# VH-VL binders against Increased recombination centers protein 19 (IRC19): the designs that were tried, part 10

Target 1, 188 residues: Increased recombination centers protein 19 (IRC19), of Kluyveromyces lactis (q6cq02)
Amino acid sequence: MVLIKSRKSIVTATNVCINSSSKFYLTEEQVQSLGDKEFLTASYRRFLRMRQFISKRQMVKESYTTYLRYKFKIEDFELKRSKLLSVSGMSAMDFRSSVQKSLCFLIKAFSISDAYSKDMIDDSHKCKKIIKNLLTVDYHRNRIINRSSNMYQYYRKDFTFFTDGQNIGLKQFEENLMRLNECLGTRL

## First folded at step 1 (VH-VL)

Design t06 (framework fv_tezepelumab)
Fold by ESMFold2-Fast, scan of step 1:
Structure t06 (fold): chain C 188 residues (1-188), chain A 122 residues (1-122), chain B 108 residues (1-108)
Amino acid sequence: as target 1 above (188 residues)
Amino acid sequence: QMQLVESGGGVVQPGRSLRLSCAASGFTFSSYGMHWVRQAPGKGLEWVAVISYDGSNKHYADSVKGRFTITRDNSKNTLNLQMNSLRAEDTAVYYCARDEYYDSSGYWFDPWGQGTMVTVSS
Amino acid sequence: SYVLTQPPSVSVAPGQTARITCGGNNIGSKSVHWYQQKPGQAPVLVVYDDSDRPSWIPERFSGSNSGNTATLTISRGEAGDEADYYCQVWDSSSDHYVFGGGTKLTVL
């Protein structure tokens, strides 16, 4: 059964297939040729468009939007990486390539085709679980820091270690996510 | 705030028809897929049918295919189940439920209605 | 057709941990959801997407899903937890929504 059909995607009761197009994907030309401001704008818009596939639930959509704002406006990724991995020096992955790979990770998490092998479907499910866990952790982090308000958490500048009973799990998640970023060349 | 209320249940003879309705309130009905789930007396839950947010796509359990028709009226926030050629095996409490998912593969049911009893007997 | 297997009953003493299993072939690759049903009432979602919990459900309810078995865990069992519990998955191969047979939890 087909639930939603568009030139960019097909949604059924069982699957979502996102067509290869500039609406959801960053083209190689966009990655290489756009100015920095234009690249960030094009990237941000594509990440926002993915919100429609992530969940119908308001809480999950809000968590996703809050996380995107943090990633694009506030995060110092290289500083966070150096602290979490206890390393010096910059990431080997090109900034624009890592952003593109992060978007591809999201598309892989939410797009399945009948042409996919079992391994490809399994990989998609794993990516999906990672994104779900990421958003759940960020939601709880915001609740802990700002006491049920997302307003002040929006201005977070760097990685914050929690001192309550949950801090070990939250820190471990952040470290594991950063190690995954190193392996995949992403900036999740 | 979110609420689903079923109606239309009753006692009906085998081979006859019955129409169930589900009235939704407290959420944007037209944005969600909807399900019918049934439960025979003393038995477990059995999924019956689903309808997409715009009513253009439908799917049914094998046990009811060709006999039941799921429809919706988004202008009235109402879900319907037309049940034809009823059998003793269709005796159950029928629940309507909203289709929730994190993505297109992990579907769950929330909220649920209170249920309406359908008894097929002579 | 895909089948979910639950034990028909599980008993737990007050204050102890109850574990309700849901068996299915390669169920760890699927998302498992859990419902609580008390006599004469509609089912209520208690765990979704393997391990997530609605905000109104107590923290003592948790879930896991790996390999061929998903588990609903209820810590510090209370008399109010007595109910039938159902696991549920969506099966892409049959395009069906599948429920387990249900487990009656008794708190004695």
Scores: ipSAE 0.000, ipTM 0.456, lowest interface PAE 16.3, mean pLDDT 78

Design t07 (framework fv_tezepelumab)
Fold by ESMFold2-Fast, scan of step 1:
Structure t07 (fold): chain C 188 residues (1-188), chain A 121 residues (1-121), chain B 108 residues (1-108)
Amino acid sequence: as target 1 above (188 residues)
Amino acid sequence: QMQLVESGGGVVQPGRSLRLSCAASGFTFSSYGMHWVRQAPGKGLEWVAVIWYDGSNKHYADSVKGRFTITRDNSKNTLNLQMNSLRAEDTAVYYCAREIAVAGDYYFDYWGQGTMVTVSS
Amino acid sequence: SYVLTQPPSVSVAPGQTARITCGGNNIGSKSVHWYQQKPGQAPVLVVYDDSDRPSWIPERFSGSNSGNTATLTISRGEAGDEADYYCQVWDSSSDHYVFGGGTKLTVL
């Protein structure tokens, strides 16, 4: 959650400020009243609007868009979670709440305001580093598995991909990210 | 409009002390980390010290550690640098600068005009 | 301690593209920021976060960062671009802020 000095998003020379408007956040009414398809579409659009703030570099913007598409159109989050954490139950966090918390995490990572304390700015710093590392690992994962598309098919087709010793670091990263998701209630 | 104004520079003999001040206006001073960066005549920029928004944490370049002390007074919107045991190599223009801290990225978006410190016998 | 290496000088003809490099071990894993300093003036931020620029900085200024080299690119060089340019990174291992030695840009 970010504090904004204006009624809409502000981009300054060195700062990005994002308000609580429906352009970047879903209202409580929208979260409660939208059907699942409409909720996902509205959420996806808000994540896409963040692309401008992630980076000015086209390659990073493309990586972000590809990862976002995977999360919304391809990923089976509960299946991925069960396999990474070796658990049989579903996550405790409500699906819609998890998506909203993920959006708030992203907004927090890339928003700065003159009203922010150094603690708030440093917290934003840590969140941005997590997103940067996530996109970097995603790029290298797709390169390692030699995919022509940036798609995460190994969880569906080949769960033994991580038994190859060369991929142990990748498995540890995926597991740590999923444990972070459990702690924060997100779906990064 | 943001402004940072340094003062307190001058000519001082080796081994003596000098106190620099930086007056901030146009932003919420208490919300930002602040730095001192120096530049010897005809040389490049060298980072000196940082202080967190509330004064709780401070770090120094190895060349000044133990001799310089960075402080701030948020009630007066001022940043200070107490310089003890001055050496000839401390001769430089001293700038105060505001920090932006984002995701492993620490950079300086606003700088003062600088104040000259000359350590000479 | 981490070290950034810049060429001492770069020359460009008016209207041509200038490229100023900043070398550092695995610098592509760090975020690089660039400052412009004219004689007798304070430094001014021109590029931050590798490739982003402040709104008051012309689009002619751009940056890149990969591997062991970051580059500041100034397209359509103008006399007003003459200055010293410094790259800067944060070194997380020491919590120190490291500047390159600076590059004098001449437009002739």
Scores: ipSAE 0.006, ipTM 0.465, lowest interface PAE 13.4, mean pLDDT 78

Design t08 (framework fv_tezepelumab)
Fold by ESMFold2-Fast, scan of step 1:
Structure t08 (fold): chain C 188 residues (1-188), chain A 121 residues (1-121), chain B 108 residues (1-108)
Amino acid sequence: as target 1 above (188 residues)
Amino acid sequence: QMQLVESGGGVVQPGRSLRLSCAASGFTFSSYGMHWVRQAPGKGLEWVAVISYDGSNKHYADSVKGRFTITRDNSKNTLNLQMNSLRAEDTAVYYCARDRGYSYGYEFDYWGQGTMVTVSS
Amino acid sequence: SYVLTQPPSVSVAPGQTARITCGGNNIGSKSVHWYQQKPGQAPVLVVYDDSDRPSWIPERFSGSNSGNTATLTISRGEAGDEADYYCQVWDSSSDHYVFGGGTKLTVL
């Protein structure tokens, strides 16, 4: 594991705010001016650049890449949200803002700064634990699903979970993650 | 196997109404948005209407807004298009199509074979 | 209202590469999808999200999208490729789905 260092990061009790451009961030101008496809491509590239900091283990890097492809190419976030929370209507957070907050969450999880207080460092460790747990859950889900017969459904259908009694924990994890997304304005 | 089967087409007089249906099978119908797309004889494809997975959100092409109503019954795996105040320019083959909806840019990944609607006096 | 422009027809010899263009203002910022329609049949999705293919579509079909032009490329053209081809985008500003006028491909 290697933590990236950034003197341009601003950490709050609930979030990491990035104030300046780098190869790991999108500028406010880019967020506002890029077309939808270009915004998604630029964001995806920045998420991919974080892969080197997620883990040294090849298996975890592969899980991360698989999860990113799911999030950017397959997931219907609003459908998944409405099913998990049993609500109608769209989330209140702007799409581009939610993507950027998700990237900031990831950067917070794997970066340190001279501006960080002890509390901010503790928050960073909690974020890292959430990301690692998310990837672990996704890895186990892919193991449980029969790759030859069910991989098409998982990949093509944006929302799948086992509702059997044995998999209640997986469903609860997905519901809790969606509630976290509501509180933070993210799309984890 | 995934299947979409349209029905309800026919010959109808101007100003009358017609109801089209689409029966879906081979996938979880309630998880997908659905579309109606039409094609006039010898002409190109024209999008008509879309309905969200739960029926709460609907959008229509300007040419049909106020005259056509898209609905669905998830318990029966059916999509419907109620066409009122029909005009000669509504003459077309009407296709039922599934919205993939998994990323930005919406595409129609599966289509029915279509049903012909002819508006003639 | 957003408009997609396609040439009305394209001709190719068997074994040659066909290129069908789809023009639109800043179309490179949108995801372009392509449909094949044979006479008397429903349209079939052949390329989606600019360059991806459904698993049942041959690798001879490919796509690209940049600037103001998207292109569907069909390599090693076959008689069975004769059809009308339509490009399509979702226009977020109008919340409408827009099709091009279609291109008739003939294999001579």
Scores: ipSAE 0.000, ipTM 0.459, lowest interface PAE 15.9, mean pLDDT 78

Design t09 (framework fv_tezepelumab)
Fold by ESMFold2-Fast, scan of step 1:
Structure t09 (fold): chain C 188 residues (1-188), chain A 120 residues (1-120), chain B 108 residues (1-108)
Amino acid sequence: as target 1 above (188 residues)
Amino acid sequence: QMQLVESGGGVVQPGRSLRLSCAASGFTFSSYGMHWVRQAPGKGLEWVAVIWYDGSNKHYADSVKGRFTITRDNSKNTLNLQMNSLRAEDTAVYYCARDWDYGDYYFDYWGQGTMVTVSS
Amino acid sequence: SYVLTQPPSVSVAPGQTARITCGGNNIGSKSVHWYQQKPGQAPVLVVYDDSDRPSWIPERFSGSNSGNTATLTISRGEAGDEADYYCQVWDSSSDHYVFGGGTKLTVL
């Protein structure tokens, strides 16, 4: 079902997005010229614009907003990565590139065109399922913790809640998502 | 107070044509893909056709390709199905239905249906 | 030519759990949706995307999907649950919307 029609957009198997409109994408020029704060603000606004297309359910829209706030305001991505992958080095991917690849992933998940091949449609569907699972896991995590300010505290050195057997599935999901981030160059 | 109301059904002879309409109200019709789904008496559901939100893309079940044409008029909030070269096997209740979510392709709201009987 | 197979009928006692299966080759790789249809009425969506429910559908309705079988589970069965139930998928290879043959649920 097409709710956002791609006019002259091409999505490739390597997650390269070419779009005629900057409403949902940052242009290459903007990625190069914006300061770090401006880049993050512009990116955040584009992620928020996708909210209307993620789901028609208010609960899912709210989960999406909460997750975005965490990613942009709270998350220490490198610390989280080091904890989940048991590594001591920093990510090799350029920060701006990883944010852009993440946005392209989200747009690909929710932007299908009648010009897309069967493989592109299947790829889009898989991306959508990943986002759906991510938001479902985040919703359950927030219920367990009871407050958004306490989200993901289990990645801190002084917090061991996630070693509890009942939460092993949540940790495994996040480890798999971080491995996907390594493969795709994203920060989902 | 969402509503989908089908009309245009009736009794027709094989080989003739019939045009079904679906009037939508209570939601932004131009934002949703629309479907026709049919059900023969005492049988299960069978998908017939889909049209995207702007009318740009259409797909049909193999059993109706070349005979049926799905169209929409977003200014009038109407969905139409032009049925040509009707066969006895086309006898069914025809429902119009709305797509709900992006990419998973399911029907969140259905009309009451209109009966089409193709008999000699 | 993708085909979904459902049992023609399933019976459950009041208060017990009914399970309606939907079989398809590698159906676990697809999103499965379920519809309830009462006699003389239009179908109603009860489960979508394998396991999600519309907000107006009781939590007694749940779904799962893995391998070659998807399942609609109706816990604490009630007389009002008597209906025909249909599973549905979108098959990307044929670009078709495919319904199962339907299962009549009887609560006695």
Scores: ipSAE 0.007, ipTM 0.468, lowest interface PAE 13.8, mean pLDDT 78

Design t10 (framework fv_tezepelumab)
Fold by ESMFold2-Fast, scan of step 1:
Structure t10 (fold): chain C 188 residues (1-188), chain A 121 residues (1-121), chain B 108 residues (1-108)
Amino acid sequence: as target 1 above (188 residues)
Amino acid sequence: QMQLVESGGGVVQPGRSLRLSCAASGFTFSSYGMHWVRQAPGKGLEWVAVISYDGSNKHYADSVKGRFTITRDNSKNTLNLQMNSLRAEDTAVYYCARDIVGATYEYFDYWGQGTMVTVSS
Amino acid sequence: SYVLTQPPSVSVAPGQTARITCGGNNIGSKSVHWYQQKPGQAPVLVVYDDSDRPSWIPERFSGSNSGNTATLTISRGEAGDEADYYCQVWDSSSDHYVFGGGTKLTVL
């Protein structure tokens, strides 16, 4: 078996785990044994380490870091979900499982291997496309809104950016992403 | 063991059409995006077109958009470039090149030997 | 459209280090790849992702990329290194691959 590898890229025999090191993923044992604060901190660090595989471009790396900080430090996922889907119930997936599935989604998007089947390659390409679109949308959103406002202010509990006609496309993207999250059990 | 073999080049008159083919062997063709890159005599490299691993996404250089069509047949491990409305400036050696699996579409890791296309009266 | 600028030619003495530059606006934020082309032959990838090498390429070949300039470095130059060298980036704004004009390396 010949694997495609670069200094920054990771190759795997599967699309769930990168390697035997816990450097880029959390083991089942870690997921079960860590307290909530420790779990979130460990997860955040793994997501940050993935930054090196997202892009060589500094702007994209910065966009990724900014979005990640929003997800871990600012976002109220259940509130956002309830507003986008117009529902009052909580999501069915345990939050730890959702975070782990989100990390696996990201690993799948950036894993490279000649051993991948056509279906695995297809999944990888779809995941990568979704991540790229997410970061592109977030970059444009910050560009539009962050003229004299704090970064990610539009994600605050009291922010209703959907009242603006110019934000209809952003609302549609957010709704589609949330519906994908429901289907996959992720928190992208 | 890995090979890319181009064919279909030749001399054609302006305004005519020509179809180039690239036969791939020694790797899982259906797992890779594929490119056509050309080089005019004594000039540098110019990217022409790319096609994704499954044929669903295609991109073209502005100079060929609307005239050239890139296609692939994964069952036969073949890449094709249909060249219509040929112009003198299309005269070049055309290379078939392999992209990277899971590609951000950033580089060409393997190239064929090329096939010469001459557009002249 | 995005443009990559290379010197048309570079000379190096045998055993010395050759440096071929590739200039572009904020090129340090992009991934730069390098190809070697000998007369009558297809290009060969020698450096990718700024500084990584295919396993079949000698360790004498290396790269760097920062600010507005990417550089291909060929240590201990040999006659067999004589070729045209092209830098290349992907321009995500236009969904286009951009090549530099090429640099002819002469070993004298």
Scores: ipSAE 0.005, ipTM 0.464, lowest interface PAE 15.0, mean pLDDT 77

Design t11 (framework fv_tezepelumab)
Fold by ESMFold2-Fast, scan of step 1:
Structure t11 (fold): chain C 188 residues (1-188), chain A 122 residues (1-122), chain B 108 residues (1-108)
Amino acid sequence: as target 1 above (188 residues)
Amino acid sequence: QMQLVESGGGVVQPGRSLRLSCAASGFTFSSYGMHWVRQAPGKGLEWVAVIWYDGSNKHYADSVKGRFTITRDNSKNTLNLQMNSLRAEDTAVYYCARGYSEFYSWDYFDYWGQGTMVTVSS
Amino acid sequence: SYVLTQPPSVSVAPGQTARITCGGNNIGSKSVHWYQQKPGQAPVLVVYDDSDRPSWIPERFSGSNSGNTATLTISRGEAGDEADYYCQVWDSSSDHYVFGGGTKLTVL
């Protein structure tokens, strides 16, 4: 069992609200008062600290780190979203809220809840499966499509969507993940 | 009450086709990768094919690549294996197995069906 | 392609420790999983990721994996442990799942 202690969490019917000053969370003051660069740096560090709870296997830890670098350094989320969902408008949720919700999603997936309701435990297991499937798909995508590179082909600013030979299942997975992001307000 | 139940096995002539099905119940089928594993009479286990939770990725053993096709229908909680150009060497009990992974590739098989016998003979 | 080698049989006295080996080139760099199969039954997962156990498996079952050899260890052997045991890895270079040939454990 993976344990994250010394946190406060409130379970609602729709989500988990987390508010703590521990090293795994951003404080409310940090979310509101930090400049964009400092906010991204603080958030990135917290995502990296979760690496210890994702897996004991080195290849999984490396894949997680590679995915985080892509999300924080390379990804154009709004462009990726507009193409996958075939929409022209920007997402409704602001950037800081999306990042915070994504971190809370990850913490919920890999931590024990103080509330300990059956529904919360089941929800946590579902979140964990989503993260594991995401990392597994990303690992295999890199092996099949870009074997010799840690760069993400199709969703970088300098790469084209739907190049010749793209696996159709990978597109479907990306679309489903983006629809989940729309429902939850996350940027997984 | 988690169950995997294989069906569709039988006796078939070399060069013919057969379709196996696996009905899953008691868990969220759409959240797991699924495998087919076979065992020839009196022999060991041999992995055949895998399909990811959403049907997006598939891998096959070299001995069946190009002849077998793994598919799934998440709306019906069903896994399928279409076996074409069958050979005597394909004679085996075919197991449906749920892939689980601490990570990756649905690395290990945490639950297995009871198996269905496929006999290829003339 | 990648090959896993197991002894065809191992015998253990009741109450003693059985050790079943699984040989493979640099197998210590892979995650090894173990399955128990009793006559006429489907296989059952007993050890995964080298040394972890499913919650339904007794703590008498353990595993290790280093260098070129992985080992399944069954302490305090009992008649109910008689079965064929298979090791298994995922070979990332070929994207294949590979089983060992199996070891028949006899408790006498």
Scores: ipSAE 0.000, ipTM 0.475, lowest interface PAE 11.6, mean pLDDT 78

Design t12 (framework fv_tezepelumab)
Fold by ESMFold2-Fast, scan of step 1:
Structure t12 (fold): chain C 188 residues (1-188), chain A 123 residues (1-123), chain B 108 residues (1-108)
Amino acid sequence: as target 1 above (188 residues)
Amino acid sequence: QMQLVESGGGVVQPGRSLRLSCAASGFTFSSYGMHWVRQAPGKGLEWVAVISYDGSNKHYADSVKGRFTITRDNSKNTLNLQMNSLRAEDTAVYYCARGGYEDFYTGKYFDYWGQGTMVTVSS
Amino acid sequence: SYVLTQPPSVSVAPGQTARITCGGNNIGSKSVHWYQQKPGQAPVLVVYDDSDRPSWIPERFSGSNSGNTATLTISRGEAGDEADYYCQVWDSSSDHYVFGGGTKLTVL
């Protein structure tokens, strides 16, 4: 049994028990047997359920929801990867495995249990910091791009957005995140 | 270019009131929690009050609770501190500071500060 | 109420490393942030979340936090580093922001 303890606890202890049910995880059967559309829908629902652990602040929850929609509906991951890393060829990690590893990363970021070792707690803190930075960067990107239909598609525009001097840090963050995705097999 | 400009400081007698204002520019004011931090002459920094991005949540240091009221007007990008029943120990430079964007356990710090406005409480 | 303890002063020779400590009960379980304040100026954030730096702060500034002591480390000290340094934490039990008493850094 996996316990999720939000780090945002002021008055009462908030421990959420995640049993081996499919509420937050996809079952092995679902990963192997669902059609692509059904797999995407089931995965999206699990990611969306994690929203409650991201923040009490509505604005942060909205940013998280917007980023999820981008990842599932808009992102061309392989094109983005090829542009950011200046590589050819497809990612070695298959799509379903990468989605599962991304979900596990998110659960790890917001799960702290009395049963966790020091290494597991340290790993959770690192994952949480990465998610925090990701959402902060996405928030700034949305402000710069005016949250239009062109949001998140600037790599497809010959990187002119990233070559603007004021956006160099944003490009570096995206490159670092993509390199992390390569190492972990995720699609953050 | 981010800027926070405080105003409203001055010399006031004990028991009187003052209203401080902070004008914000160069960022989306309505997306950030805002703070007041003070510093008595020759002393260290002391946190005074915080207000959430939407104004729904407010917290105060025990030394000012019941006397000071923090408010904001997101349509005018303005933060205010109403100071009532002023005492000699309230004499300090008052800084407007931008807080974190989110309510994670990290990010509860002050990333940008105004220049401060001096409040002197004396008879 | 939670209390942070800093030495009132620290001296460093030019080019040497300065270490400013911030003591607190189980401070290693909290995130520590550091501010630099020069005479007549507003504070400036130099280190946040124990060891991260804002992009405008030189790499010479670093931090650590474990057990009961957090440390701000300033390598290759320069005259321009002379300032008061404050550590700060958020106390989750009171939802209050706590500052240390400050440390005056002198570059001899």
Scores: ipSAE 0.000, ipTM 0.453, lowest interface PAE 14.4, mean pLDDT 78

Design t13 (framework fv_tezepelumab)
Fold by ESMFold2-Fast, scan of step 1:
Structure t13 (fold): chain C 188 residues (1-188), chain A 121 residues (1-121), chain B 108 residues (1-108)
Amino acid sequence: as target 1 above (188 residues)
Amino acid sequence: QMQLVESGGGVVQPGRSLRLSCAASGFTFSSYGMHWVRQAPGKGLEWVAVIWYDGSNKHYADSVKGRFTITRDNSKNTLNLQMNSLRAEDTAVYYCARSEWYDLGTAFDIWGQGTMVTVSS
Amino acid sequence: SYVLTQPPSVSVAPGQTARITCGGNNIGSKSVHWYQQKPGQAPVLVVYDDSDRPSWIPERFSGSNSGNTATLTISRGEAGDEADYYCQVWDSSSDHYVFGGGTKLTVL
C-alpha cells in the first residue's frame, strides 16, 4: 500500500484547488519544528476549516465539530486502540504522521472533479462514505445520551436508526474503524 | 500500453528559445501530475519542473525559474516546456514523467524516452 | 537547499547483496524513491515510499529509511542489475524534488 506522506493540492467539490500554500495544509516547518501543543492547535484549525466542505447544512457541520472536539480534547487514542485491538504495544505509526494522514484523508474525501479518472472518483467516494459513516455513528451515540432526535438520517439516508439495544453494533463499528486506522496509518 | 513520448529537442544557440512536447497515451492524462527531469551528458538526474493535473500548481528548479514555463493541454494529452534564454548549462536529455494526482511527494512511475537539447555556438 | 549524498560507486559479486546508501538530514522524515538507469535508457522506478515495490520489480529489491540514511538493498545480485541508481525525495520546505548524485553498481 502507498502511504500518504506529503501535503499537496486537492480539488474540492466546488472545483476550488486546495494547495500546499493553502490554509488547509500544514507546512513542513510546522510538522517538524512546532512543539506538540502548537502542532495539535495548528492541526485542529485545519480540520475545522474543512467543515465548509463537509456539508452546507448547519446540523452536519455541528456534528463534525463535536467529533473533532472529542478527538482532540477527550480521546485517549492509544488506550482506545489497545482495548479495541487487544494489544499491549503502542501504535507503530508516528503521531504527527498519523494526524497529517488523517487530514489528507479528509481532504481527499471531499474533493472531486469531472477531470478525475474513475479510480480517483471511486477512491474519493470511498473516503467520503467512511467519514459520513463515522459522523453518523458519533451523532447517534450522542443522541442516545440525550434521546431527543432522529435527525442523523437527513445527512445519511442509507443508515438505519440505532436504539440502546444496538450497543454491540457500535462496538463492532469502532473495532473496524480502528483496524482501518492500523492499515492506513490514520487516527479517524 | 502506457507511454510518454518527448519531441522538440535539437541544437540551438545560446540566448534562443526551444519548445519541448510530451505526448501521453494509454492512461487518463488529465488525472496525473507531470514533470520534466533533465540529465546533462555523463551527469546525474536533475528535476526541472512540475505541473499539477489541472494546470493549477507549478513549481520550478531555481536554475530555470523565470526562463522556463511548463504547460499542459489536457484536451490533447500533451505536456509542454517552453525554454527561453537558453544557456550552455541547459544542455541535457529532457525526460517527461508522471506522478500521482493527489500528492506532489509521490514517485515517478512512468518516464518518456527523452529528447536531447544541445545549446552551443 | 536540501542535498542527498550517494557513494559514486558500489561493487558486488554475483549472488551477493549490494547496499546503496542515500544520506540526508532527517531523511527518515521524508518519503524516499529509488530509480534504476541503464546506459542509453530512461530511469525505471524500483522502490517507492521508502520500502514499497512496483509489481514488476523483483522482491530482491528492498528499501529502508530511518534517521539520516536511506538504503536500497539488492539481494542475489546479477549482471542485469548493473546500472546507475538514484534516490529522490520531495522537499516540502522548498517545494522541490531533489535527486541524489547517483551510484554506479558494478557486478563483477
Scores: ipSAE 0.000, ipTM 0.468, lowest interface PAE 16.6, mean pLDDT 78

